# VH-VL binders against Protein PLASTID MOVEMENT IMPAIRED 1 (PMI1), part 3

Target 1, 154 residues: Protein PLASTID MOVEMENT IMPAIRED 1 (PMI1), of Arabidopsis thaliana (Mouse-ear cress) (q9c8e6r131to284)
Amino acid sequence: LVRIGMQKLSCLLSVEVVAAQNLPASMNGLRLGVCVRKKETKDGAVQTMPCRVSQGSADFEETLFIKCHVYYSPANGKGSPAKFEARPFLFYLFAVDAKELEFGRHVVDLSELIQESVEKMNYEGARVRQWDMNWGLSGKAKGGELALKLGFQI

## First folded at step 5 (VH-VL; framework fv_bermekimab)

Design d11 (from pb1 with heavy chain V50Y)
Fold by ESMFold2-Fast, scan of step 5:
Order: sequence, then C-alpha cells, then structure tokens
Structure d11 (fold): chain C 154 residues (1-154), chain A 123 residues (1-123), chain B 107 residues (1-107)
Amino acid sequence: as target 1 above (154 residues)
Amino acid sequence: QVQLVESGGGVVQPGRSLRLSCTASGFTFSSYGMHWVRQAPGKGLEWVAYISYDGSNKYYAESVKGRFTISRDNSKNILFLQMDSLRLEDTAVYYCARDQGITIFGEYYMDVWGQGTLVTFSS
Amino acid sequence: DIQMTQSPSSVSASVGDRVTITCRASQGISSWLAWYQQKPGKAPKLLIYAASSLQSGVPSRFSGSGSGSDFTLTISSLQPEDFATYYCQQADSFPYTFGGGTKVEHK
C-alpha cells in the first residue's frame, strides 16, 4: 500500500514477557514460548527462549524487541491531532514440543498505544511509556493467563 | 516563501527595558508555536522562551524568568519579547524561531529561524 | 534543568570523511532530541528531529541515532558545505536546553 502524504515514525516495540501463570496441572512439564509478530505476516516474528512449566507457571522474564514503522498524518498548530494508521501485532503462547496446541491469540495495535500516550499527556501532563497486559488463555491452558509489559521508543 | 524578520535590537544601558519584535510571513502564523533563542558573541545557543499557537501556554528559561515576557499578536503576525531589567549577561543575538508543527507528545522543534537582532550594552 | 553535553568541542576533518558527534543528556529524554547546523554569521538550520528523523530538504548523508541519554549525529561523507558548528537540543521538557556545540573545521 502507498501512503502518500503521510510521515513515517521509526518505532522500537518492547515486550517484557513476564509469565504464563495459573496453568492447569496437565500443562506441567511442557516447554512454552511466546511469539510476537506483525498481524499480517510471519516475517520478522520474534519469540522467547523455551521455558518449562513448573507448579502451574512458566516464568519467562525475557524482553523482546521489534523494530517497525508507524505511518501518520502530523498534528498542526491549530490543535488538529496526529492521525495514525493501524499497526497491529499478534501475540500468542505456543508449546515447543506440541505445536498442535492453541492457547489463544491477542492483538495489540501499536498505533493505539501511541494515541493513548498522546491523550494521557494532553489530559494528565505525563507520557505513558509502559502498559501492563494480562490476557486469559484458552484451550488446554484455559484458566491460566499471560502477563506482559509493553512499551515503545520513537 | 516562509520568513521571520526580527527587529528592535540595539544598544541599551543595564537596568533598562527593550522590546523585540518578530514579523512572520508566508505561513499561517496563528497555527504555530514560537520560540526565542539567543546567542552571546562567540558562544553557543541558549533557549529563552516559548509561546503556544494561541498564546495560552508560555515557558521561560530560568535566567530570564520574571524579567522577560513573551507575547504574540496573531491578527498582525507578530511575536514579541519584552525584556525588562536588562543585564550585561543578556548581550546576544536574539533569534525568533517557528515550531515545526509536528507534535506527537508535546515536543517542539525549530524549523524556521529569523536572521537575528543584536542586543548589546553601551560603555 | 536538563544539561546537554556535546563531544568533541571541535573536530578537524577533510572532505569525504565520516564525522560523528555525540550528545549526552543528564537525565532520560526518550527520543526528544534535535540536531541543528549553524554556519558563521547565520541562523541555525534544523537537520534532525525526534533523534533520527531527517528534516525535509536535508541531505541523506546526515543521520541521527540514540535514545534515552546518549545520542549521535553522523555525517557519512563530509562535503565542503558541511563545515559548520552543530548543536543538539533536548525537547523532552521545558526549559529546553542546547549542547555546547561541536565545530567541524578543515584539517
């Protein structure tokens, strides 16, 4: 797609993968990983090192980085705000040795995080640089949750 | 053609007042934040003051707080810097500069500058 | 106030050289940093904004990098018109502050 008249922001998305927790006993012993990628393509996907489930949790404690671009129409001095084109990322848990297992998929639009940061600055006078995410898992991991911390640098 | 022209500089005595003007042309002045930046002879750049596009927000360098006042007249496309209680350390070329107009997180960059006006002191 | 420290204060270079100038902030400023070029007797010119974004009309031989507290301006192949003084400026919080400048002069 062409983005005529739009400007380009170079962004570094940071994903601190904390843990998959409160997992069913049947998950103990499995090696898990977390994958982050652009929603539309598997190219450039990043993933954590495998982490084995012990006592209902896999404590990754690993930060992933993804370099990307976000396109936008800049703000003007009249108070017209910057407008961002959607930049969705897909997040999911996977089992290293049992790839047929699905635990759910979550989408975060980086453009929405940028917009929220701008809105927080306008209303609260402070930049938001970190978002805590806790997502419920499905399938054989139902009842468990995936804990992440998201941030970005421009 | 975007242009900023400063005026009002000259030779003053310590403790006196002086008002600088900056006339804008070639763009919609009322849509841009504006800055004053100064440079002492042979020295580096020092940011002085900022005013938002509508005049609702103003910020000053600590060295000029309480002595300098930034203002603007959007109907005449003019930016002002009222300088009271002038000191020898205020000797500098004073530049007016336009904010780039690209604000994402409230950061401002100066994309258009005037040629500067010199403020100096008599012996 | 946020203090901006530039190094080196001056550098002697020849046309075609790669020139790197560094800027350090006394506290974290994310990517909210600009680079300006100033020629003798003239007003400054914006080169780079938001640490790495090239201003319209500025040659691609200029590039900026860094985040947090450490930033660099690179001129990949110095041209005759590039002999000038370069300044960094933080735009994270008021009052805005400039680095002390780096003079790029002929060998």
Scores: ipSAE 0.005, ipTM 0.490, lowest interface PAE 10.1, mean pLDDT 85

Design d12 (from pb1 with heavy chain V50F)
Fold by ESMFold2-Fast, scan of step 5:
Structure d12 (fold): chain C 154 residues (1-154), chain A 123 residues (1-123), chain B 107 residues (1-107)
Amino acid sequence: as target 1 above (154 residues)
Amino acid sequence: QVQLVESGGGVVQPGRSLRLSCTASGFTFSSYGMHWVRQAPGKGLEWVAFISYDGSNKYYAESVKGRFTISRDNSKNILFLQMDSLRLEDTAVYYCARDQGITIFGEYYMDVWGQGTLVTFSS
Amino acid sequence: DIQMTQSPSSVSASVGDRVTITCRASQGISSWLAWYQQKPGKAPKLLIYAASSLQSGVPSRFSGSGSGSDFTLTISSLQPEDFATYYCQQADSFPYTFGGGTKVEHK
């Protein structure tokens, strides 16, 4: 129902996981991973290889890929622009040997990245290829940050 | 140690073909887009061609379109430039260069360059 | 194709001088511009990317500025190793295009 009259875009989301950094000394020695998944389901979730915290940082330097579909209503000839259905992704840091620990969760809606890229091309003539993200961590990792770079291909 | 090494340059006659190779080491070659750039003796840099990390996307300068073919073998970490119907105007040092972006982050800037291989013409 | 025009084509300078090189794109390229240094007989080296970001390992005396169609590379205090040819390059769209180069030479 929701998708009646809508078209489908095949998309590849890329997530360059740079580092978890400025971590408290109490985090040193823990093995960490970063998980990326569709917000509504754990099916198809991807995660980095485990990386041990040393001197306040875990330097993942790994790129993750998720294939997905984004649904949209095409622009009509009467002046209505294309409309995209929300496609939220959930990002979080986890400890390999202590999965009960929570360090915060962050949501990015892929449809908003696509819309921003299209709008910048149409109104500013600028190309948007990469989004740099730096998110504050919570819990035992409070004071630390998760750094990553997002991109997509249609 | 990140390194690119070109080979296959030499003296050729107009109308002939030549294949250049670029061997990569010290990084995950299959994750990077690659460029070919040339420089005629005493002249400036001219961009020639690009290939994406997986070989699915290729772009060429108008001057070489239809005559040159860029390709790669990710299992051997080798980039190729097949040059057909060579002209005197193709005389140059040919450099291979790595795109700064990884995978779909490609189409950025050229952060690592080879030493170049010379393609010269005789009468 | 996007045409890149550099000025000047050459500049004579002494160690300690401030050197400024300009680059103009024939159409808007946002910040999709890089600067490269090339020494005689050697391959080019990336100095600045995204118009103003300094490549790792490049001395802080190099800086880039500009957006849209007008860009500048500045060397705040020229050193002996900086005598070279400098090129701008747009990465907004294929085909990629380079400026004609600016040779920074000894007086």
Scores: ipSAE 0.000, ipTM 0.498, lowest interface PAE 14.9, mean pLDDT 85

Design d13 (from pb1 with heavy chain V50L)
Fold by ESMFold2-Fast, scan of step 5:
Structure d13 (fold): chain C 154 residues (1-154), chain A 123 residues (1-123), chain B 107 residues (1-107)
Amino acid sequence: as target 1 above (154 residues)
Amino acid sequence: QVQLVESGGGVVQPGRSLRLSCTASGFTFSSYGMHWVRQAPGKGLEWVALISYDGSNKYYAESVKGRFTISRDNSKNILFLQMDSLRLEDTAVYYCARDQGITIFGEYYMDVWGQGTLVTFSS
Amino acid sequence: DIQMTQSPSSVSASVGDRVTITCRASQGISSWLAWYQQKPGKAPKLLIYAASSLQSGVPSRFSGSGSGSDFTLTISSLQPEDFATYYCQQADSFPYTFGGGTKVEHK
C-alpha cells in the first residue's frame, strides 16, 4: 500500500482480560486462553496464560500488550478532525487441550477507538481512556461471555 | 506576515471587570481555534481558555471558570477575553495564541503568539 | 487537573553541550505533549508538538521523546540562541496545563 499524505503513529494496545464467565457446567475443568492479534496476520499474536474453568468461570485477570502502528491524515483547522486508516484486531477464546473447539471471534478496530477518544475530547474536553467489552460466546460456551477492558497509548 | 496584537490591559481595582482584545492579521482568522494564556510576573505559563474556529466550543481553566468569558468576532478578526470579578491572583501578562491548525487527535497546540498585554492591580 | 512536573528547574550549560529536560505528567497523556521556548520579555515559541514532531522552521538539534507519563526534550548541541526557559504542555484533556519551566542558562 502507498499511504500518500498519511502519518504513522506508534501505538500500544492494552487488553485487560478479566474473565470468561457464566459458562455451561460442561466447560468446567477445561483450560482456556484468550488470543489477541492483528486481523491481517497471525504473526505477533499475544495470548494469556492458561486458566482453568471452575464453577462456570475462568478468571484470567491478566493484561496483554500489543505494539502496532496506526496511519492517519492529520486534522487541519476549521473543525476537521484527523482521519484514521482501519486497524482491526481479532479477539478469541480458545481451549488449550481442545483446539478444535470454537467459541466465536470478535473484531475491534483500534482506529474507531481512537476516533471515539478524539470526538470525546473535542465535545467534552476529556479523552476516553478505557472501553469495557462483554462479548457473547458461542459453540460449547454458548450462554457465557468474555469480559475485557481495552485501552491504548500513543 | 502572520501577527496577533493584544490590547486592553492596564491597572484595575480588585472586583472590577476588564476586557482584553486580540487583533489577528495575515491569516484566515475564522479557520483557527484561539487561546488565551497568562504568565504572572516571574512565574510560568498558565493556560486560560480556548475557543474553536466558529465559536461553538469553549474551554476554561478552573481558576477562571465562571469569571472569564472567551469570545470572537470573525468578521473583524478579533478575539476577546471578558474578565469579571478580577482578583489579585489574576495579575499577569495575557497572551493570545493561535491554534497550530494541524492536530493529530483533536488536541490544540499554540504556534503563533501575540506580544502580550499586562493586567495589574492598584495597591 | 493533570499536573506537569519539569526537571530540573534550571541547568547551567555551555555552547556545544547536550541538554536534556524532562517532564512528568500526573496521569497518562499518551503523546499529547508540546514543548515551548521562551526568552525574557518575549512570547513563547512552539518547538515540538505531539511529543516528538518538530514544528516547521525549528532547528533539528531539538528533539522530543516519550509517551504516557514521562517525556524528554533534548538539545543535541546547544547554540547561543538556545539560552531560554523551556515549558512542556499537555494537550490530552481540558484544562490544558503547563510544566513549571526549565531555565537553560550560561555556565
Scores: ipSAE 0.016, ipTM 0.638, lowest interface PAE 5.9, mean pLDDT 88

Design d15 (from pb1 with heavy chain G33A)
Fold by ESMFold2-Fast, scan of step 5:
Structure d15 (fold): chain C 154 residues (1-154), chain A 123 residues (1-123), chain B 107 residues (1-107)
Amino acid sequence: as target 1 above (154 residues)
Amino acid sequence: QVQLVESGGGVVQPGRSLRLSCTASGFTFSSYAMHWVRQAPGKGLEWVAVISYDGSNKYYAESVKGRFTISRDNSKNILFLQMDSLRLEDTAVYYCARDQGITIFGEYYMDVWGQGTLVTFSS
Amino acid sequence: DIQMTQSPSSVSASVGDRVTITCRASQGISSWLAWYQQKPGKAPKLLIYAASSLQSGVPSRFSGSGSGSDFTLTISSLQPEDFATYYCQQADSFPYTFGGGTKVEHK
């Protein structure tokens, strides 16, 4: 893709991994991790330390950080908003001891979080910097959820 | 030519009311959020209030909450600041300023300013 | 409210000097900071937005840096037209707040 006329932002994505919770009893004893990466590449992926499921929950309480660049086209006229190139990140839960298990995959576009923060400031008087996320899990973890808090800094 | 012109300043008595106006020209006024910023004689800048492009959202500095009301008339390209229960500490040059527009970094930065209108008190 | 503290309150300088002005926020504001220039009897002029982005029409001798709570405005080689008062402003949350200003005056 041609990025002519686009400017580059250095950005730090923060992912506070709270817990995988309400897990079926069959998940007890498994060691779980959460992985975050750019959707288009496995390079630079980060993951939590393993956390063992006990009584239906794995309480990670760990924050992950990913440095990245977000490209945007500045306003081309007064009152015309900047346009952001998509910056999607892939999130998924995995089992350290059972890598064949899949629990679902979730995509969050960092450019959309940045735009939402801008729009909230416009109409609510404060920039949103943290998003509380609860994602339903699938496969052997169906009925459970992954709780995260997402944020960014430029 | 993009321009903002303030009017309505003058000498006032404490406890009275005054309405400031700011007339915009040279740009699509209805597309921009607008600010009021004041500056006491010999002092620094103090942000006063902002109004969204459509007038639906307004925010104020704590020092003026409940006393000042920001409003706009998009059909006439005019921004207003209604100042009630005026105090001596409201003595200042009042500037209207245009929000830079909706950009990731520039939407809340004031890129066009009027020349200001003085509000002062008679003793 | 977020308090913005500027240092120094004034600086005496000569044409050609490198001038640095600092601004500190009482809490983290990421890069939501602007710098303005104001000459006596005139309205402020936007110089820098988002901590480091140069406003259109502003000379390249002006630059901004910093993130979080500590920010700097630099004038690499002071020109006669640069003698003025400079203000920082946080745009993180309402109410917006300005620093107390730094006056750059002739030596």
Scores: ipSAE 0.005, ipTM 0.551, lowest interface PAE 10.7, mean pLDDT 85

Design d18 (from pb1 with light chain G28D)
Fold by ESMFold2-Fast, scan of step 5:
Structure d18 (fold): chain C 154 residues (1-154), chain A 123 residues (1-123), chain B 107 residues (1-107)
Amino acid sequence: as target 1 above (154 residues)
Amino acid sequence: QVQLVESGGGVVQPGRSLRLSCTASGFTFSSYGMHWVRQAPGKGLEWVAVISYDGSNKYYAESVKGRFTISRDNSKNILFLQMDSLRLEDTAVYYCARDQGITIFGEYYMDVWGQGTLVTFSS
Amino acid sequence: DIQMTQSPSSVSASVGDRVTITCRASQDISSWLAWYQQKPGKAPKLLIYAASSLQSGVPSRFSGSGSGSDFTLTISSLQPEDFATYYCQQADSFPYTFGGGTKVEHK
């Protein structure tokens, strides 16, 4: 299989869902949620509690946790650094009261966050613990953004 | 077969210099980050410095920064610690230790250690 | 710098006893913690890495637990060769720092 000779790292992905903000007035009153799942499957998806849009924002202030594995090949002295197999997660905003609405989707590859943390540790002597994400929304929410803080533990 | 052997320790006078060496055998030295850790007589462990597998990155404990220099020669499988402006507080057994550098994160856990070399001071 | 506080400084135990050693970091270090064993006149030996992962060749009576700021090393049934000093070490950021050590002594 494609993972022959690879090792696995047990990870906990943390997603602090801050807010959907700067939303158009037409979004006021809708109840929103944020969903996070592995890109390849809908099984094991996690989501926030519903939060109502008021004055252009829905302030979730909720942290989601997802346990997963990331596969990798260790570094070697022939100049090959550690190689991580992609572990993409899909993030999207949804409306509880209007499930047909779509506001865009964003993919974050956890393996890239891990690699960035490793590189920063090597360069600066300290691990990157948190990534601030601010993503533009689409559809009825165009002009608004979704604010998240991502982290992981191993 | 995996082995680290320190040398270069001895009796010195304050303010002088000393160079420690650590010779590696039984593994691909160039694949691993390397650390120096010291231990004063009857005291606990104190981390001193680290060097990346290729020598491009180095970090030091504040107490030795500006006085000690870590380096390596991958062609000879040797790690060095150049110790300048030595102080009485530098009295310790100095260990070299291998990072688990072939793991995913590199410089964080010391899985193979040398026997240590003593640095001490005369009156 | 991250301060590592280890307790107790010493513990008296008999063969067969369960021994627990604790380590507290001055800030969140996630799981970036190792445990080492050192016998008098010898170099330290890595026992546990990433807070809970047993190093190859280390007996299963050793286990590590904890995350964030509080960590424990447990020896489930002390053997004669386990009388030694144990150290925790954080690997979250440079400079790396060790706990003060816990000496496990004969009762």
Scores: ipSAE 0.116, ipTM 0.693, lowest interface PAE 5.5, mean pLDDT 87

Design d19 (from pb1 with light chain S30D)
Fold by ESMFold2-Fast, scan of step 5:
Structure d19 (fold): chain C 154 residues (1-154), chain A 123 residues (1-123), chain B 107 residues (1-107)
Amino acid sequence: as target 1 above (154 residues)
Amino acid sequence: QVQLVESGGGVVQPGRSLRLSCTASGFTFSSYGMHWVRQAPGKGLEWVAVISYDGSNKYYAESVKGRFTISRDNSKNILFLQMDSLRLEDTAVYYCARDQGITIFGEYYMDVWGQGTLVTFSS
Amino acid sequence: DIQMTQSPSSVSASVGDRVTITCRASQGIDSWLAWYQQKPGKAPKLLIYAASSLQSGVPSRFSGSGSGSDFTLTISSLQPEDFATYYCQQADSFPYTFGGGTKVEHK
C-alpha cells in the first residue's frame, strides 16, 4: 500500500526555562512564572513554579513538557520531502502577584523545529537537539530578557 | 507479517568483492530507512551503513567508507550492500534492519532485523 | 564518533532477580538511546527506544531510564527467557554506535 494524506506524529515538546534576567530594579521582589501553551487553546497550558526576582533576575532552572501531535504529509520520493502542518506554541512571562502586567508574547512553531531537525539530519547526519531562545521583554520588564532552550522528542 | 530475509553471504578470498541482499515483505519498504549492522564471531554489534527511504541519503562507518556501497531497489523491496576490497576484519554476520520511523524523519531505531548472513574467508 | 561504554560486561543472575545494566555515552545524546536484546544465534530485538519507551510486545518488566550521558536498563524480575546479551545504541548522530554488550548468564 501507498500512504496518502496526513499522518500523525506524537511529540513531546521540552522547554528548559533558564531565567528572566537583566530586569529593571522595579521588578525586584515580584514572583514570576513562564507559561507555555498551544496557540489555539488555553487548555493544557503548563507553567513553571513561581520564582522571585532578586538582583534583576529570576532563575527558574525548570523544564516543562507538553505532549502534542504534529500532522505531516509523508515524503513522496524522488526528492519530495515530508511536509509538516504548523503547530504553534505561545510563550509568555507572567507575574503571580500582579497578573495585570504584560511582558510580551512569543510564538514558536514546533513544525519548524522538526523541519530544521530533519534538514540538519539529512545534511550533516546529526540531530538538532536544542534551540537556544533569548527574547526581549516588554512592558514593566522592558530591557530584560527571557532565556530558554527548546527541544522535542518523537 | 513484517520480515527481512538476507542472502549473498559466503566464503570469499581477501581483496575480492561480495554483494549482500535483503528482501523485505509485510510493510511498505519505500517508507522506511534501512541499516546494515555486522557482528564478528564472538564479538559485539557494529553499525555499518544506513540508507534513507528514497535512497537519497547514505552514511557509512569509517571502517567501511570507500569500500562498501549501500543501495536499494524500492520497486523490488530489496536492500543491497556492495562490499569491495574485502579484508579479514570484515568477517562477520551481516544483519539488515529497518529504521523504526515511517519517513526520512524517522531515522532513529532498528525495530525489525533479518536473520543475518555470514561473510567469512578461506585461504 | 560517540563511544558507548556498558557495565558490567557480564552478570550472573537467577530467575526472579532484579538486573541493572548501565550505559555511558562519551558526550551528551539527550534521549537518543535504544536497548537491544540478543539471544545466542539470533538477531537482536529492540526492547527500549528513546531511552525509556517500551517497544510494542516487550514485557513490562523491562524499563529504561536516563538522559544526557548516563542510561540504565532494568529487568525488574528476571525470567528464564531473559538470559541473553544486551546492547545499548546511540541514535544522536552518524555513525551510530553500540555499547560492548552485557551478557546476562545463569549463576
Scores: ipSAE 0.006, ipTM 0.537, lowest interface PAE 11.6, mean pLDDT 85

Design d2 (from pb1 with heavy chain S31D S52W)
Fold by ESMFold2-Fast, scan of step 5:
Structure d2 (fold): chain C 154 residues (1-154), chain A 123 residues (1-123), chain B 107 residues (1-107)
Amino acid sequence: as target 1 above (154 residues)
Amino acid sequence: QVQLVESGGGVVQPGRSLRLSCTASGFTFSDYGMHWVRQAPGKGLEWVAVIWYDGSNKYYAESVKGRFTISRDNSKNILFLQMDSLRLEDTAVYYCARDQGITIFGEYYMDVWGQGTLVTFSS
Amino acid sequence: DIQMTQSPSSVSASVGDRVTITCRASQGISSWLAWYQQKPGKAPKLLIYAASSLQSGVPSRFSGSGSGSDFTLTISSLQPEDFATYYCQQADSFPYTFGGGTKVEHK
C-alpha cells in the first residue's frame, strides 16, 4: 500500500487572486490569467477568468478553490509531532492571447502552510489561516508583482 | 495502569493561595502535554490551562490569567497548578488531564483524566 | 474566545433510542472538536476526537459528524450505561472551550 501507515485529510485550498500590479506600460491591453495546479500534474488545474491590464494593473479580485488530500503521520504524544507529506502547488501568471510569454513560476507547499499555522498557534495561541503573498514577476512583466491571499479549510 | 491523581484541594479563604498537584504513573509523562479543567458543583466543564510536554508553552483561560500558574516537574512526573488571589468563583472540582497525543494539526484532546480534587471556601 | 453552544441542555430517552446532540461554534473551527461523556461523580471520558474519529475502546454506537461551525454527536441505540452528560470541546484555538453540556436522562 502506497503511503503505508499514513492517514488522509481532506483539504480545501483557497486562493484569493487580488491583482497583478505595477506592470510595465508595454503590458497594457494584454489579457492575463492566474493558474494554480498541483506541481506534479496539470490535471485539476484551476484558473481565473481573463482580466485586461489597464494602467499597469489587472485587478482579478477572484477566489479559486482547489480540493485535495494531504497525507500525514499522526502524533505520538509530543507537542506537534504529526508529519505531513509535501503537497506542492504551482502558481503562475499567463497571457491569454500570448501563451509564449512567461512571467515566472512560484511553488507553495500546502504542508508547510499547515505547519506554519501550527507554529503560529504555539507562539500566539491562535491559528493563522490566511497568508498574504506578493511575488515579483519576470520576463515582459519584470518590475511588477502578483498579489494573492492563501488560506485553507480542513 | 495509566493513572493521574490530583491532590492539594481543600477549604480556603478568599484572597488566599493554594497549590494543586497531579501525579502521573503508568506512562512516559515527559512525552505528553497536560491540562487543568475545572467543574463548579452542578455546572459544566471549564478549561483552565495547558502546559506543553517540555514546559515550553503555556496557555490560560481568561478568567484565571495572571492569577494561576501551571508548571510541571518531568523528573518527578508531577503537574502543578499554583492558584493565587482565589475567589469564590474558583470553587470547583479540579481535574488534571493528559493530551491524547493524536493530533492532525496541533490540536489536542484529553484522553486520560484524574479523579479530581475539590477546592471550596469557608467564608 | 470561541463560544460553544450545545443543545439541548437535557433529553429524556429510553434504552434503544437514537439520541442526537448538537454543538455550534461561534466561529469556524474546521474539524477540531471533541466529545466527552461524564457520569455522575466521575471524571469525563473522551469519546470522539477530530469531530468524527472514534476513540479507542469506545463503542461503535457513538459517532460524530460536522465541520466548520456545526457538529453532531449521535448515539444510534442508547444503552443503560449511556445515561450521562455529554460535552463538546473546541481544540482550534486557545483558550479551549467546552459546550454547556447535554444531560441524557431516563424517561
Scores: ipSAE 0.165, ipTM 0.699, lowest interface PAE 4.7, mean pLDDT 88

Design d20 (from pb1 with light chain S30Y)
Fold by ESMFold2-Fast, scan of step 5:
Structure d20 (fold): chain C 154 residues (1-154), chain A 123 residues (1-123), chain B 107 residues (1-107)
Amino acid sequence: as target 1 above (154 residues)
Amino acid sequence: QVQLVESGGGVVQPGRSLRLSCTASGFTFSSYGMHWVRQAPGKGLEWVAVISYDGSNKYYAESVKGRFTISRDNSKNILFLQMDSLRLEDTAVYYCARDQGITIFGEYYMDVWGQGTLVTFSS
Amino acid sequence: DIQMTQSPSSVSASVGDRVTITCRASQGIYSWLAWYQQKPGKAPKLLIYAASSLQSGVPSRFSGSGSGSDFTLTISSLQPEDFATYYCQQADSFPYTFGGGTKVEHK
C-alpha cells in the first residue's frame, strides 16, 4: 500500500489481563491463556502464561505488550482532523489442555482508541489512557467474563 | 517576519480587571492555536491558557479558571486575555505564544513568542 | 494536574562539557514533551518538541530523548551562547505544565 502523505507512529499496545471470572464449575482445573495478535496475521502474537481455573476464576494479573506501527495523515489545523489507518487486534481466551474449545473472539481497533483519546482531549481536556474491558465469554465458558485493561504508548 | 506583540499590561489594584492584547503579523493567524504563558519575577514559566485556531476550544490553568477568559479576533489578527478579579499572585510578565502548527493528536508546542507585557499591583 | 520535576535545579559547566538535564512527569505523557531555552530578559525559545524532534534552526548539539515519564535534554558540547535556563513542558493534558527550570551557569 502506497502511503503518500502519511506518517508512521511506533506504538506499543499494552494489555493488562486481569482475570477470566464467573466461570462454570465444568471449567475448574483447566489451564487457560489469553492471546492477542494483529487481526491480519498470526506473526508476532503474544499470550499469557497458563493460569489454572480455581473456584470459577483464573487470575492472570499479567500485562502483555505488542509493538506495532500506526499510519496517519496529520491534522491540517483548519478543521480537518488527523486520519488513522485501521489497526485491528484480535483477543481470545484459549484452553491449554483443550485447544478445540472456543470461548469467543473480540476485535479492538487501536486506531479507534487513539481517535477516542483525541476526541476526549478536545471535549474534556484530558486524554483517555486506559480502557477497562469486560467481555462476555461463550461456548463452555458461557456466563463468565474476561476482564482486561487496554492502553497504548506512542 | 513572524512577530507577536503584547500590550495592555500595567499597574492595577487587587480585585480589578485588565485586558491584554497580542497582535500577530507575518503569518496566517487564523490557522494557529495561541497560548498565554506567564512568569512571576525571578520565577519559572506557568502556562495560563490556550485557544484553538477558530476559537471553538479553550482551556485554562486551574489558578485562573473562572477569572480569566481567552479570546481571539481572526479578522484583526489579535489574541486577548481578559483578566477579572485580579490577585497579587497574578503579578508576572505575560507572554503570548503561537502553537507550532500541524500536530498529530492536538498537542501544542510554542514555537513563536512575544516579548511579554508586565502586570504588577499597586501597594 | 501533571507535575513536571526537573533535575538538577542548576548546573555549573564549562564550554565543551556535555550537559544532561532530566525531566520526570508524575504520570505517563507519551512523547508529548517540549524543551525550551530562556536567556535572561528574553522570551523562551523552543528547542525540542515531541520529546526528540529538533526545532528548525536549533543547533544539532541539542538532543532530546525519553518517552512515558522520564525525559532528558542533552547538550553534547556546551557553547558560550548555551548558558541559560532550560524548561520542559508537557503537552499531553490540560492544563499544560512546565518543569521548574534548570539553570546552566559558568563554572
Scores: ipSAE 0.015, ipTM 0.584, lowest interface PAE 6.6, mean pLDDT 87

Design d21 (from pb1 with light chain S30N)
Fold by ESMFold2-Fast, scan of step 5:
Structure d21 (fold): chain C 154 residues (1-154), chain A 123 residues (1-123), chain B 107 residues (1-107)
Amino acid sequence: as target 1 above (154 residues)
Amino acid sequence: QVQLVESGGGVVQPGRSLRLSCTASGFTFSSYGMHWVRQAPGKGLEWVAVISYDGSNKYYAESVKGRFTISRDNSKNILFLQMDSLRLEDTAVYYCARDQGITIFGEYYMDVWGQGTLVTFSS
Amino acid sequence: DIQMTQSPSSVSASVGDRVTITCRASQGINSWLAWYQQKPGKAPKLLIYAASSLQSGVPSRFSGSGSGSDFTLTISSLQPEDFATYYCQQADSFPYTFGGGTKVEHK
């Protein structure tokens, strides 16, 4: 497979894992972690250090970095903007001591963050530097949420 | 042949106005963003302004904001720079330049440049 | 405004020398930096865009590197036609800004 006319960007995805919060009392004492990986493969996954739930919260306060490549077709001078190939990442919370528990999974496509950054630059003259994410959890963590801050550098 | 030709420069008195033109040929002008860049005699390059391919977006250097206006006429392949309230520090060769067209994040790079037109002042 | 500090302001070199020019941004600009060459009495010529991408038609002896706030232009083996002034330019945010220039002159 040849990506004719496509260029490759080296990209660093940053994931600031803030906290899993507003968790049910039944989760107090569990050690939790947050995993980030490319959607298509388990290879190269990165995870936070385990953090114990205390009083309904696990405050990770840890930043994860993932190096990747994003493929794109350059803009041409005929008013055709750059087009980015999808680059999805999978995010999920897990319990170190109870791996059978599922708390939900979330996909963020890095190419969409790049497109948003390009659009804001084009129309407002400024780049988006950070995306605040708050995702509702499921299973035994239902009612709780996972708070992250995403960014990237090229 | 891709070419940009500036005109309209000359000798002016401080406080007056001047309009520079840049005529494009050899490419589809309406598809490219365009810049003005100036260079004072013996000094470095200073970016002045940019206009998007359709004229909807414009940005200026702080030193010229409120005094200069960039515009374009895509039907005639001409880029303009209207310079009002001219000051001695506006003395420079003014270049028009074409956006390269290869962007990732809406950034512009200047791949084709005109020969420049000199703006200077008389006593 | 993002300030671009270029160093050195001038460098004396001989044909065949390896020449390096540096450019520092006052804040992070990712890879959104270009390098231009200007010969006396002529308009600038784009050499490198997006920090490391060689413009079509530019000799391979020119290369760019860096990201964030520190950038370098390298001429691996200086040729007679390379004696000129070189400028960096950030394209991260408006207003765009150029470095002060580096003059590569004969030793």
Scores: ipSAE 0.071, ipTM 0.667, lowest interface PAE 5.1, mean pLDDT 88

